# Designs tried in a protein design chat: VH-VL binders against Large ribosomal subunit protein uL1m (MRPL1). Part 42

Target 1, 266 residues: Large ribosomal subunit protein uL1m (MRPL1), of Saccharomyces cerevisiae (q04599)
Amino acid sequence: FFHTAKKLYADDYKPAAMSSNAPSLTKDQAKKRELKRLVQRKAEAKRPATASPLYMPVTKALRYLRAAEVGRPQSQQTINLTTLVVGERGTAPLSGSVTFPKPLRYIKIAAFTNDESKLEELREKYPNHLIGGADLVAKIKSGEISVDFDKAFATPDIVPALQSQVARILGPRGVLPSVKKGTVSDDISSLLQESLGSMPFRQRGNSISIGVGKCYFTDREILQNIISARAAFKTAVDNQKSKKPNILSKTTLSSTHGPGIVIDFA
Below, E stands for the ipSAE of ESMFold2; O stands for the ipSAE of OpenDDE; V2 stands for 0.75 times the mean of E and O plus 0.25 times the DockQ between their complexes.

## First folded at step 23 (VH-VL; framework fv_satralizumab)

Design g3 (from j6 with heavy chain Y108W; at its last read DockQ between E and O 0.68; V2 from the best seeds 0.00; counts 0 for: pae E 2.2 > 2)
Fold by ESMFold2, last read:
Structure g3 (fold): chain C 266 residues (1-266), chain A 122 residues (1-122), chain B 107 residues (1-107)
Amino acid sequence: as target 1 above (266 residues)
Amino acid sequence: QVQLQESGPGLVKPSETLSLTCAVSGYSISTGYAWSWVRQPPGEGLEWIGFIYYSGSTNYNPSLQGRVTISRDNSKNTLYLQMNSLRAEDTAVYYCARDLWFGSRYYWFDYWGEGTLVTVSS
Amino acid sequence: DIQMTQSPSSLSASVGDSVTITCQASQDIENYLNWYQQKPGKAPELLIYWASNLETGVPSRFSGSGSGTDFTFTISSLEAEDAATYYCQQYDSLPYTFGQGTKVEIE
């Protein structure tokens, strides 16, 4: 007999073939097991990250993660942050968005306005994006400029021209500026800045995962993005306004092919 | 863009209390980072005074503990340094700096103020 | 407190010379060491972090090496604009501590 536990889970036979008769969990045993897991997760959330044998400061962790991605295409070299979330059953999942100082993805946008001073400002600030007025609308209608942008914004003064000339082109692609979508405003510079930097997150199961950089980002860029993610996650917790809010627990950095490394997310 | 600006008295007398202000723009001091005070006596090296973390927790150089208080006003986005029992040796340029403190380790100061000279003399 | 002993306290060299500054920690700090440059009337500026990593925009003539307790900072070909005081700074533990500085002057 090989016994290492107080309770036996199966009969031991001397048969030609081996089988297991471990007892199934009763409803009471399953509920107690779930409660035990919750208590353990709450206790783990209180432990300092530096007590983990997998803990590293971020710059040290980044050296290992970058090394693990050597030889991969740059687009596949994402550094991911995962934070465990501990909550009572029935607590709403966390969600929100984060604006990174260094965005991970390029978003091509178009901005439409008849205001010449806004055109001058926006063209200088956003040289790699489509900025224009009635001439741009006409070029899109004629096919001279292709629709290769992900989002579009407009001031109210050019919306009639958009609707009359390019709605059949932009509407089916979901990029036609509209008041209902929040893509029409007198202050489109604020909309552009918010849209170009924002990344949504949503709790999935017991964790939140978000990309915080590429391996080619500098340590400064990744650290600043991680700090922004922490701020956004804490804001999501504060916004719950619950007697038993979710608790942010262990946080790891990882890459596609690298290990999960514990960082101190306090 | 993040900017820090120190202000306070240029001259103070021994045994008095120094009060310095650091106005921060371009980032909320309660959102992230730590916020440090560093001083440099004329012609000498740098000495870290302490910081206040975005959460409100403070940490002080043990050599100055008991004389120094770092505080903030989140609504004004302003940091404060108070130093008691001033001595001539406290004459220095005082800097505030955004401290890229994350978790249990510091990395570097990424934004510095211009510094303000404080002279302690009778 | 971790004490940082920086050497030399000052040096004078000609444009084009190779300049070396050393920094010794009173205990093992792994690679948690920064190098700062400070020009007169200015706040310090980070040149090197993690003992050997150049900060963005820092010229390649600057380099750092070492680990544990012994660290070296080198300017491979001194330029007139490099006249400044250089500080090492450990960040292994609080309180942050700086070396006493090395004043580099151009002959």
Scores: ipSAE 0.530, ipTM 0.797, lowest interface PAE 2.2, mean pLDDT 85
Fold by OpenDDE, last read:
Structure g3 (fold): chain C 266 residues (1-266), chain A 122 residues (1-122), chain B 107 residues (1-107)
Amino acid sequence: as target 1 above (266 residues)
Amino acid sequence: QVQLQESGPGLVKPSETLSLTCAVSGYSISTGYAWSWVRQPPGEGLEWIGFIYYSGSTNYNPSLQGRVTISRDNSKNTLYLQMNSLRAEDTAVYYCARDLWFGSRYYWFDYWGEGTLVTVSS
Amino acid sequence: DIQMTQSPSSLSASVGDSVTITCQASQDIENYLNWYQQKPGKAPELLIYWASNLETGVPSRFSGSGSGTDFTFTISSLEAEDAATYYCQQYDSLPYTFGQGTKVEIE
């Protein structure tokens, strides 16, 4: 008795494409709706972070985010800051750079100058970087010091020596200081400071997102980075030449695998 | 590195006005953080006086309200403390400090000045 | 204002001893408590934040615990350099308030 199991043809319930004939809002209706949304977003931007049910102080938030990242590779344990941006149509997106006190990536830098006073200052300030003058150039030339730095900077006075002695070494590696690259300046200290820990940010859609730390960073380090990010975002707003600049709104802290937590960002 | 340096008259008479300055280096006071004044009478505990936020808003200890004004000069990157109607009890070491402040929640002081002693005496 | 009651006001102990200081808040401050060390003639230095988190660079012999209203600061093994006054500080709400301090002397 071969019970012919009738293959119940699962009728392909093609879900009727509900042609959401949502009546195409008239251009005027669309504009009104957009304006209403803008007003609402602006109103939301004025609300204190504490009014959000997802609000936590940063330190508390970090505890939860770290917990969420337990067992994950360190490379994937990034703390991200996301700030909503409210702007009128046609307003330029916010962009800029932030220099973090604690950079997310370590970059080894070389700095070259013949100014002994500057060398001393730089060595004190940047003990883990390659700081030197003619001596350092010679050591690189001889191979005593390997080129293991990611970027190099120089004052104008030592550039001829770099060009003549180590250009063949540093050039192919893309780390030769040059005016064209903006890595040569009399104010080498400022160059180093700007380069170390500098992260670009750009508004995408209605938000800015930037990594502000790793889970293994201290709370202090992350807090300082958040403050730096806030300052940079505010500066970007202030630099807008628009009569109606963008407004920073709700800010959330998240981790790679963690939730978004609302934080104070005012 | 952020550094704070207090300066003042050292000696002030009763009923006079105290004026202190705090020079800040290594960070712009208008960029971020809260900038607090804290005082400590000799051999006593610490009392928070108030702060000025990087935006310029101020908050004062109610115990000192009406007598204290905290201000700043961004161009000089300098904080100011003014305290009126001084009393002997206002004798203290006065500190300026940077405060990790995030809106409604406050954190710790991460940098302090060395403090300046103010003695109120006739 | 939130009152912080610190105890004891002073203590003397020997090197290697365990020292415990308590701080009681007049209201629930969750974990928004810091501990500072102040050496003579110096500004306070942060040791512990958020009740139990050790500040970077602070020796592991220092610890904090507690939540709500009752907090404890501990030095597990006292060193000579630990002679100082210790303060708790709440940062739950303004105004910031400190405990009265605990002077730790080394015998």
Scores: ipSAE 0.777, ipTM 0.928, lowest interface PAE 0.7, mean pLDDT 92
ESMFold2, look of step 23: ipSAE 0.526; ipTM 0.793
ESMFold2 (binder alone), look of step 23: mean pLDDT 92; pTM 0.931
OpenDDE, look of step 23: ipSAE 0.772; ipTM 0.926
ESMFold2, fold request of step 25: ipSAE 0.519, 0.467, 0.467; ipTM 0.794, 0.763, 0.759
ESMFold2 (binder alone), fold request of step 25: mean pLDDT 93, 93, 93; pTM 0.935, 0.936, 0.936
OpenDDE, fold request of step 25: ipSAE 0.760, 0.678, 0.763; ipTM 0.918, 0.887, 0.919
ESMFold2, last read: ipSAE 0.488, 0.505; ipTM 0.778, 0.789
ESMFold2 (binder alone), last read: mean pLDDT 92, 93, 93; pTM 0.930, 0.934, 0.934
OpenDDE, last read: ipSAE 0.767, 0.774; ipTM 0.921, 0.926

Design g4 (from j6 with heavy chain Y106W; at its last look DockQ between E and O 0.51; V2 from the best seeds 0.00; counts 0 for: pae E 2.2 > 2)
Fold by OpenDDE, look of step 23:
Structure g4 (fold): chain C 266 residues (1-266), chain A 122 residues (1-122), chain B 107 residues (1-107)
Amino acid sequence: as target 1 above (266 residues)
Amino acid sequence: QVQLQESGPGLVKPSETLSLTCAVSGYSISTGYAWSWVRQPPGEGLEWIGFIYYSGSTNYNPSLQGRVTISRDNSKNTLYLQMNSLRAEDTAVYYCARDLWFGSRWYYFDYWGEGTLVTVSS
Amino acid sequence: DIQMTQSPSSLSASVGDSVTITCQASQDIENYLNWYQQKPGKAPELLIYWASNLETGVPSRFSGSGSGTDFTFTISSLEAEDAATYYCQQYDSLPYTFGQGTKVEIE
């Protein structure tokens, strides 16, 4: 009894190409839809964050996000802030920079000056950075100190020494201080302060997203960074030379593997 | 580092107006946070007076409503407290403090001034 | 206004003792409660926020617990430096309100 196994020909159900004859919305209909969407988005932007079912206070949100990141490498546990941006068609995207009180990335900086008073000040303020004058230049030149810093700054007085003695070392690495790069200033303290913790942001699509902390940051540190981000975003809006500036809308806090939680960002 | 420093007359007569200043350094008062005034009568607890938000909006304790005005000068990075019709009960150490604030939610005071004693006496 | 009732008003304890302070809110404030320490002639310093979160740099002997209306602050092992007045503060709604304070004296 040779049971002829009938090869059930899997009929290639070619899914009928549903001809997306979605009637091409007339240009007018499309405009009306867009306007309606804009009005809705603007209305949503005016709603308090607390009206969202996904709203949590930042402290509570952080607890959940940290919990979501348990077992993940610390290096990958970033807290992200995402703010929706509502704007009219053709408005320039928001962009700027934010200086965080607690930077997400540690950048090792070198600062060069022959001013002893400045050296002392800088060493006090930035103990984990490479601060020095002619002696430091000499040590770099000799190879005693390795170039393991990410950026370097200098006062004008020491620039000739840098150029003459260590330009061949620092130049190829892209860390040679220069006026052209804005890494040379008489106010080196301010320059360092501005450079440390500064993070650029740019609107992509209808949102701005920026890292505001690591899960191992304290709540205070993250909150401070969020406040700084808010200020920077608002400044970006204010700097728009448009009669109809962009509006910041719903803001969410998320982690690398965590959900988006709505927070108050007003 | 953020620092707050209160200053005032020390002594004010009853029915007069108190004017206090809080000089803030290390942070621009127009950039973020709320900036509160808190007072503490000698040997007593703490009373929140009100705050000015970084945007300039103010909120006052209803107990002091009508007598208190909080203002600021962004150019001087200075906060002001004005309190009218002073009474003996208004004798207190007055503190300015920075308050973590997010729109409709706030958290805690992260920086305080050292406070300034104001005595209301004839 | 939300009333905060703190107890006790004062206590005396020895170094090494455990100290407990309670704070009761007149309404549900969820976890919107802070604990401050104030030393004589100084401004209050935050110890605990969100009812149970230890502020950065604060010793682990300090702790907070509770939610809703009933909150507890504990010093697990009192140190001489802990002589101060402690205050609870709600920030659920305006106006901010504080407990009456608890003076902790070291015997």
Scores: ipSAE 0.626, ipTM 0.866, lowest interface PAE 1.1, mean pLDDT 91
Fold by ESMFold2, look of step 23:
Structure g4 (fold): chain C 266 residues (1-266), chain A 122 residues (1-122), chain B 107 residues (1-107)
Amino acid sequence: as target 1 above (266 residues)
Amino acid sequence: QVQLQESGPGLVKPSETLSLTCAVSGYSISTGYAWSWVRQPPGEGLEWIGFIYYSGSTNYNPSLQGRVTISRDNSKNTLYLQMNSLRAEDTAVYYCARDLWFGSRWYYFDYWGEGTLVTVSS
Amino acid sequence: DIQMTQSPSSLSASVGDSVTITCQASQDIENYLNWYQQKPGKAPELLIYWASNLETGVPSRFSGSGSGTDFTFTISSLEAEDAATYYCQQYDSLPYTFGQGTKVEIE
């Protein structure tokens, strides 16, 4: 009983003077100041982007960002999107992945299946990637085809051949398809599309930043990627299942040497 | 691979309510873009009716005198157009279209349905 | 509403000819103008956006120019499949409005 009363006294009756080693503010004053800053940031997040003097429509913004990168190799210059995140101190950082209609990262893949109809479909769709069945497995085993792909996928029907014939080749390189790693599926078409377009993101501090294209991408390609990023960020917010969810605030586009330009991300 | 297909009655009577559907495949209507209805009277030009944004908010052409409601069913990936108090001048081919709308600015329609003719006649 | 006026209403030309269509806005719309092609019984298709930007996959014989209130669409060497109606469309302000169309016929 006295323990309960002592705890209540310690929680409720503790004058600021008893914490004299605080730098410049009492504990209560610092907490109240922090809450005021949070309320202010939430209010700023609700302001329309068009009220900013730095606001532009995306296509106009892209024109300026591309102009700022003139004279540099276009293949090296990215257009980045940065969204401010408003949330309570100590909340988990937002993270997830986005599948872009126009990927920034090109990887080489291999797809293995004994299904002839899938072989024909995949070869037409992915002519620059390794697509094959038992014949491809044999060619990798013999060394006729080198292992220069970054990821590999398989339907279940060819997994025994992969394990028996090429596991000692593909396993050490980390590219052996397996059910445990999620690289074996009856629907490998979906796995291929997601792997070729997927880009991870994670909140750093108060923002999420992600590349949405290269300067040489068309306006349509960058707009479609930005739309996909917005969907992925909103999904990440929804998936947190918090009583006080994070709020996506001001969003800017930028390039390596160009200005940060405010866009309407709503 | 994004495809839009309109459907609904071909003949309706004046003063009744038009109800059209637009089935969308290849993209989720709640993920992004705006989703517009556009009409074209026979032998005439095009008129924008309104859109529903991926978030669910709507915007309408004020020239239609508040007779229009655009809605959707995200689980069926389907758009709906309702137009009240039909008149003979509402006879047109009705299109649904994906509207590359981002933020506060429209850019263009990049995918269109094939259109459905609606005749308003007594 | 911003009125969009196209000229001419129709024209006939031979394969290989250069064809020009103009579009005039009732107020300054900067570069917020698109051009669409519509073949009979079909929906419009985007050719040009932002007054002069060619959409991906559109043949280079199509071009657009202009800004402000006066815009031009050109087919530099007409082909038989270019027989269609062409529309300009402004997107500077709501409601977005179209020109009345220009029918292009092959002689």
Scores: ipSAE 0.506, ipTM 0.770, lowest interface PAE 2.2, mean pLDDT 84
ESMFold2 (binder alone), look of step 23: mean pLDDT 91; pTM 0.921

Design g5 (from j6 with heavy chain S30T, light chain S52D; at its last look DockQ between E and O 0.80; V2 from the best seeds 0.00; counts 0 for: pae E 2.2 > 2)
Fold by ESMFold2, look of step 23:
Structure g5 (fold): chain C 266 residues (1-266), chain A 122 residues (1-122), chain B 107 residues (1-107)
Amino acid sequence: as target 1 above (266 residues)
Amino acid sequence: QVQLQESGPGLVKPSETLSLTCAVSGYSITTGYAWSWVRQPPGEGLEWIGFIYYSGSTNYNPSLQGRVTISRDNSKNTLYLQMNSLRAEDTAVYYCARDLWFGSRYYYFDYWGEGTLVTVSS
Amino acid sequence: DIQMTQSPSSLSASVGDSVTITCQASQDIENYLNWYQQKPGKAPELLIYWADNLETGVPSRFSGSGSGTDFTFTISSLEAEDAATYYCQQYDSLPYTFGQGTKVEIE
């Protein structure tokens, strides 16, 4: 009910429950109450999203969230996804990364290889990035091309040239490709795709939050990003080594300035 | 790019069993989406047969009277359709399609196979 | 099952004409309706989703309207390439069902 106001009962909470004179639970009573609340939260996690009065299909939710961001700068027009996590006390927080089909930000990258067929492939696929071989290394060394990229990758065959000619330039900026950093590979196409779309996430308290798009993204782009987030969250759950792993519960979409809307994340 | 390609026999006799394969490339069938089979009799409209969701759960058109099984081989990234007790009215082009099924709501098919004609004739 | 009744079954029109196709659902499906275009020998292609949302890359001469049980698809200025069969499809509930199609021919 978005137009229904709930009556607030001001005496639902009293300071006496927090005073030194309030009855205290025994250690056993507190453990029983905690277990009961955990069981209830697990049961709530299984309830269908459609039972929530705040539920909408994703496309409808996006319409409302975009409306809430009208007139704000594009940097403030982010659609966020938040999933509640149910787990026992002391269970390790969920973390991982997701590669979105439509990234929320674009970074400038450089790719270095001596393989001419790979150069042509990469230039076609990544026209907005620096792709080159020995000629690019020489241009960076001479200062003809500024170091304006955020990450760099290389095939092994050009690493000696990078080390000998531009390490003093790229190293201090943290963008020198190296085997230790995992930025050197025969298959740099996979590294570029993964890095350009990768978004880290980590559980904070009882939830995971991640941006899944901008308001100007199409419905398809946001839906596909949400599907990718679901896959990443499930992978993080599957990777737990606890006999009682965390459980993904209610999921909401929100905008930077808009309300939270429940979606069916299953 | 995501691609789907159907294959199977072109001619089958009534009361026999149809077995079709859909090879999927460019996306893992266990990562997301639903994966549908849709058929179209020659010169006629479309009928949804059923899907298998990325999780492995299935849903079938009840009009096919329980004759249909949709399955997959995750290691081959391949979908299967089995339809028993074939009738002449099962003659159709059979498509596999990626189904943007999210939660409890389908939105649309975004990738289709080329289709394969199956003729049921004695 | 939700029956989708599409009308007309066929029509013939000239380039530049406005063409209207209707689709009626046997029960309330809110806005859970798509429109597809199918050319001979090809799989259907999505034009409109959620009753009135134009899919990316689809020309603006295509539009949809309606909600509940009555839906309309319009081509505002017919082009030669629009000769095809058009289908509505509901996705409010399983099984998904399609209209029987409307064949649009260019005269």
Scores: ipSAE 0.534, ipTM 0.805, lowest interface PAE 2.2, mean pLDDT 85
Fold by OpenDDE, look of step 23:
Structure g5 (fold): chain C 266 residues (1-266), chain A 122 residues (1-122), chain B 107 residues (1-107)
Amino acid sequence: as target 1 above (266 residues)
Amino acid sequence: QVQLQESGPGLVKPSETLSLTCAVSGYSITTGYAWSWVRQPPGEGLEWIGFIYYSGSTNYNPSLQGRVTISRDNSKNTLYLQMNSLRAEDTAVYYCARDLWFGSRYYYFDYWGEGTLVTVSS
Amino acid sequence: DIQMTQSPSSLSASVGDSVTITCQASQDIENYLNWYQQKPGKAPELLIYWADNLETGVPSRFSGSGSGTDFTFTISSLEAEDAATYYCQQYDSLPYTFGQGTKVEIE
């Protein structure tokens, strides 16, 4: 009983390319549609966040997002803020920087100065960073201290020493302080403060997205960062030299594996 | 670090107007948060007076509505509380505080001033 | 306005004792309740937010529970430094309102 295994020829149902003869909307129709969409988006932007069925207070949202990240590596558990941006065609995308009270990434910095008073101040304020003068330069030169910092800053007075003694070490690593890079200043304290915790943001498409915390951050820390982000986004809008500036719209919090939750961002 | 420091006349007569100031340092009052005034009569509980949001919008306790004005000077990073028609019952320690507030939700006061005592007496 | 009724108004307890304070809201405030500690001559300090979340740096002996209208604050083992007045505060709606406070004295 030779069971002839009938090779069921899987008929290659080439799905008929539905010729999307969608009638090419006349240029005018397309424009009208776009305008209508813009009006709708603007109207949505004016709606309170609380009107969204996905709305939660930030604290509640964070609870759910943290729960969604359970079992995941903590290092990968980022809380993201996404704000929709409504603008007319041709408007410049929003961009700027946010200084977070609680930075998401720890950046180790080196600060160089021959000013002893500044050294003391910086050491007190930044105990976990590499702060020093000529002695530190010498230690780097000798290899006693490894270059394990991500950025370096300097006052002008110590720049010649850096250039002469450690430029070959710091230069290839891209961490050599320079005026051109804006990493040299007499007000090194301010420079450090501005640099630490600063995160750039840029509008991509119709939204701005930025990490505002890690799941292991406190609610307070994340809230503070959100507030900072809001301020920065608003500033970016305000700085637009347009008669029709972009409008910030619906804002959502999400985590790496968590859902998008609408929050009040007003 | 954010610091708030209240200052005022200490003594005010009945029917007069109270003017308090809150100097804020370490954070711009126009950048974010809401900035509240809270008072506490001696030996009594706390009463929220009102706040000014970072955008400049104000909200007041209805119990004090019409008598209270909260304002700010952005250049000085200073908050102001004005209260009219003072009564003996307005004797209290007045605090300014920063509160985490988003459009429709308050979370909590994260920074407080030390408070300033205002006594209303003839 | 949402009224917050706190009980008791005062209590005295010994070091090591468990202390419980209750707060009742006149309406459902979900879990939008904070607990503050105020020491004499000082501004209030946040201990608990959102009814049961311990603020950073607050000792674990402090806890909060509840939702809706009924809330509880507990000190599991009282320490001498816990002598203070404690306040509940709702932030469900404006105006923000506080309980009348509970003075905790150490015997």
Scores: ipSAE 0.617, ipTM 0.857, lowest interface PAE 1.1, mean pLDDT 91
ESMFold2 (binder alone), look of step 23: mean pLDDT 93; pTM 0.946

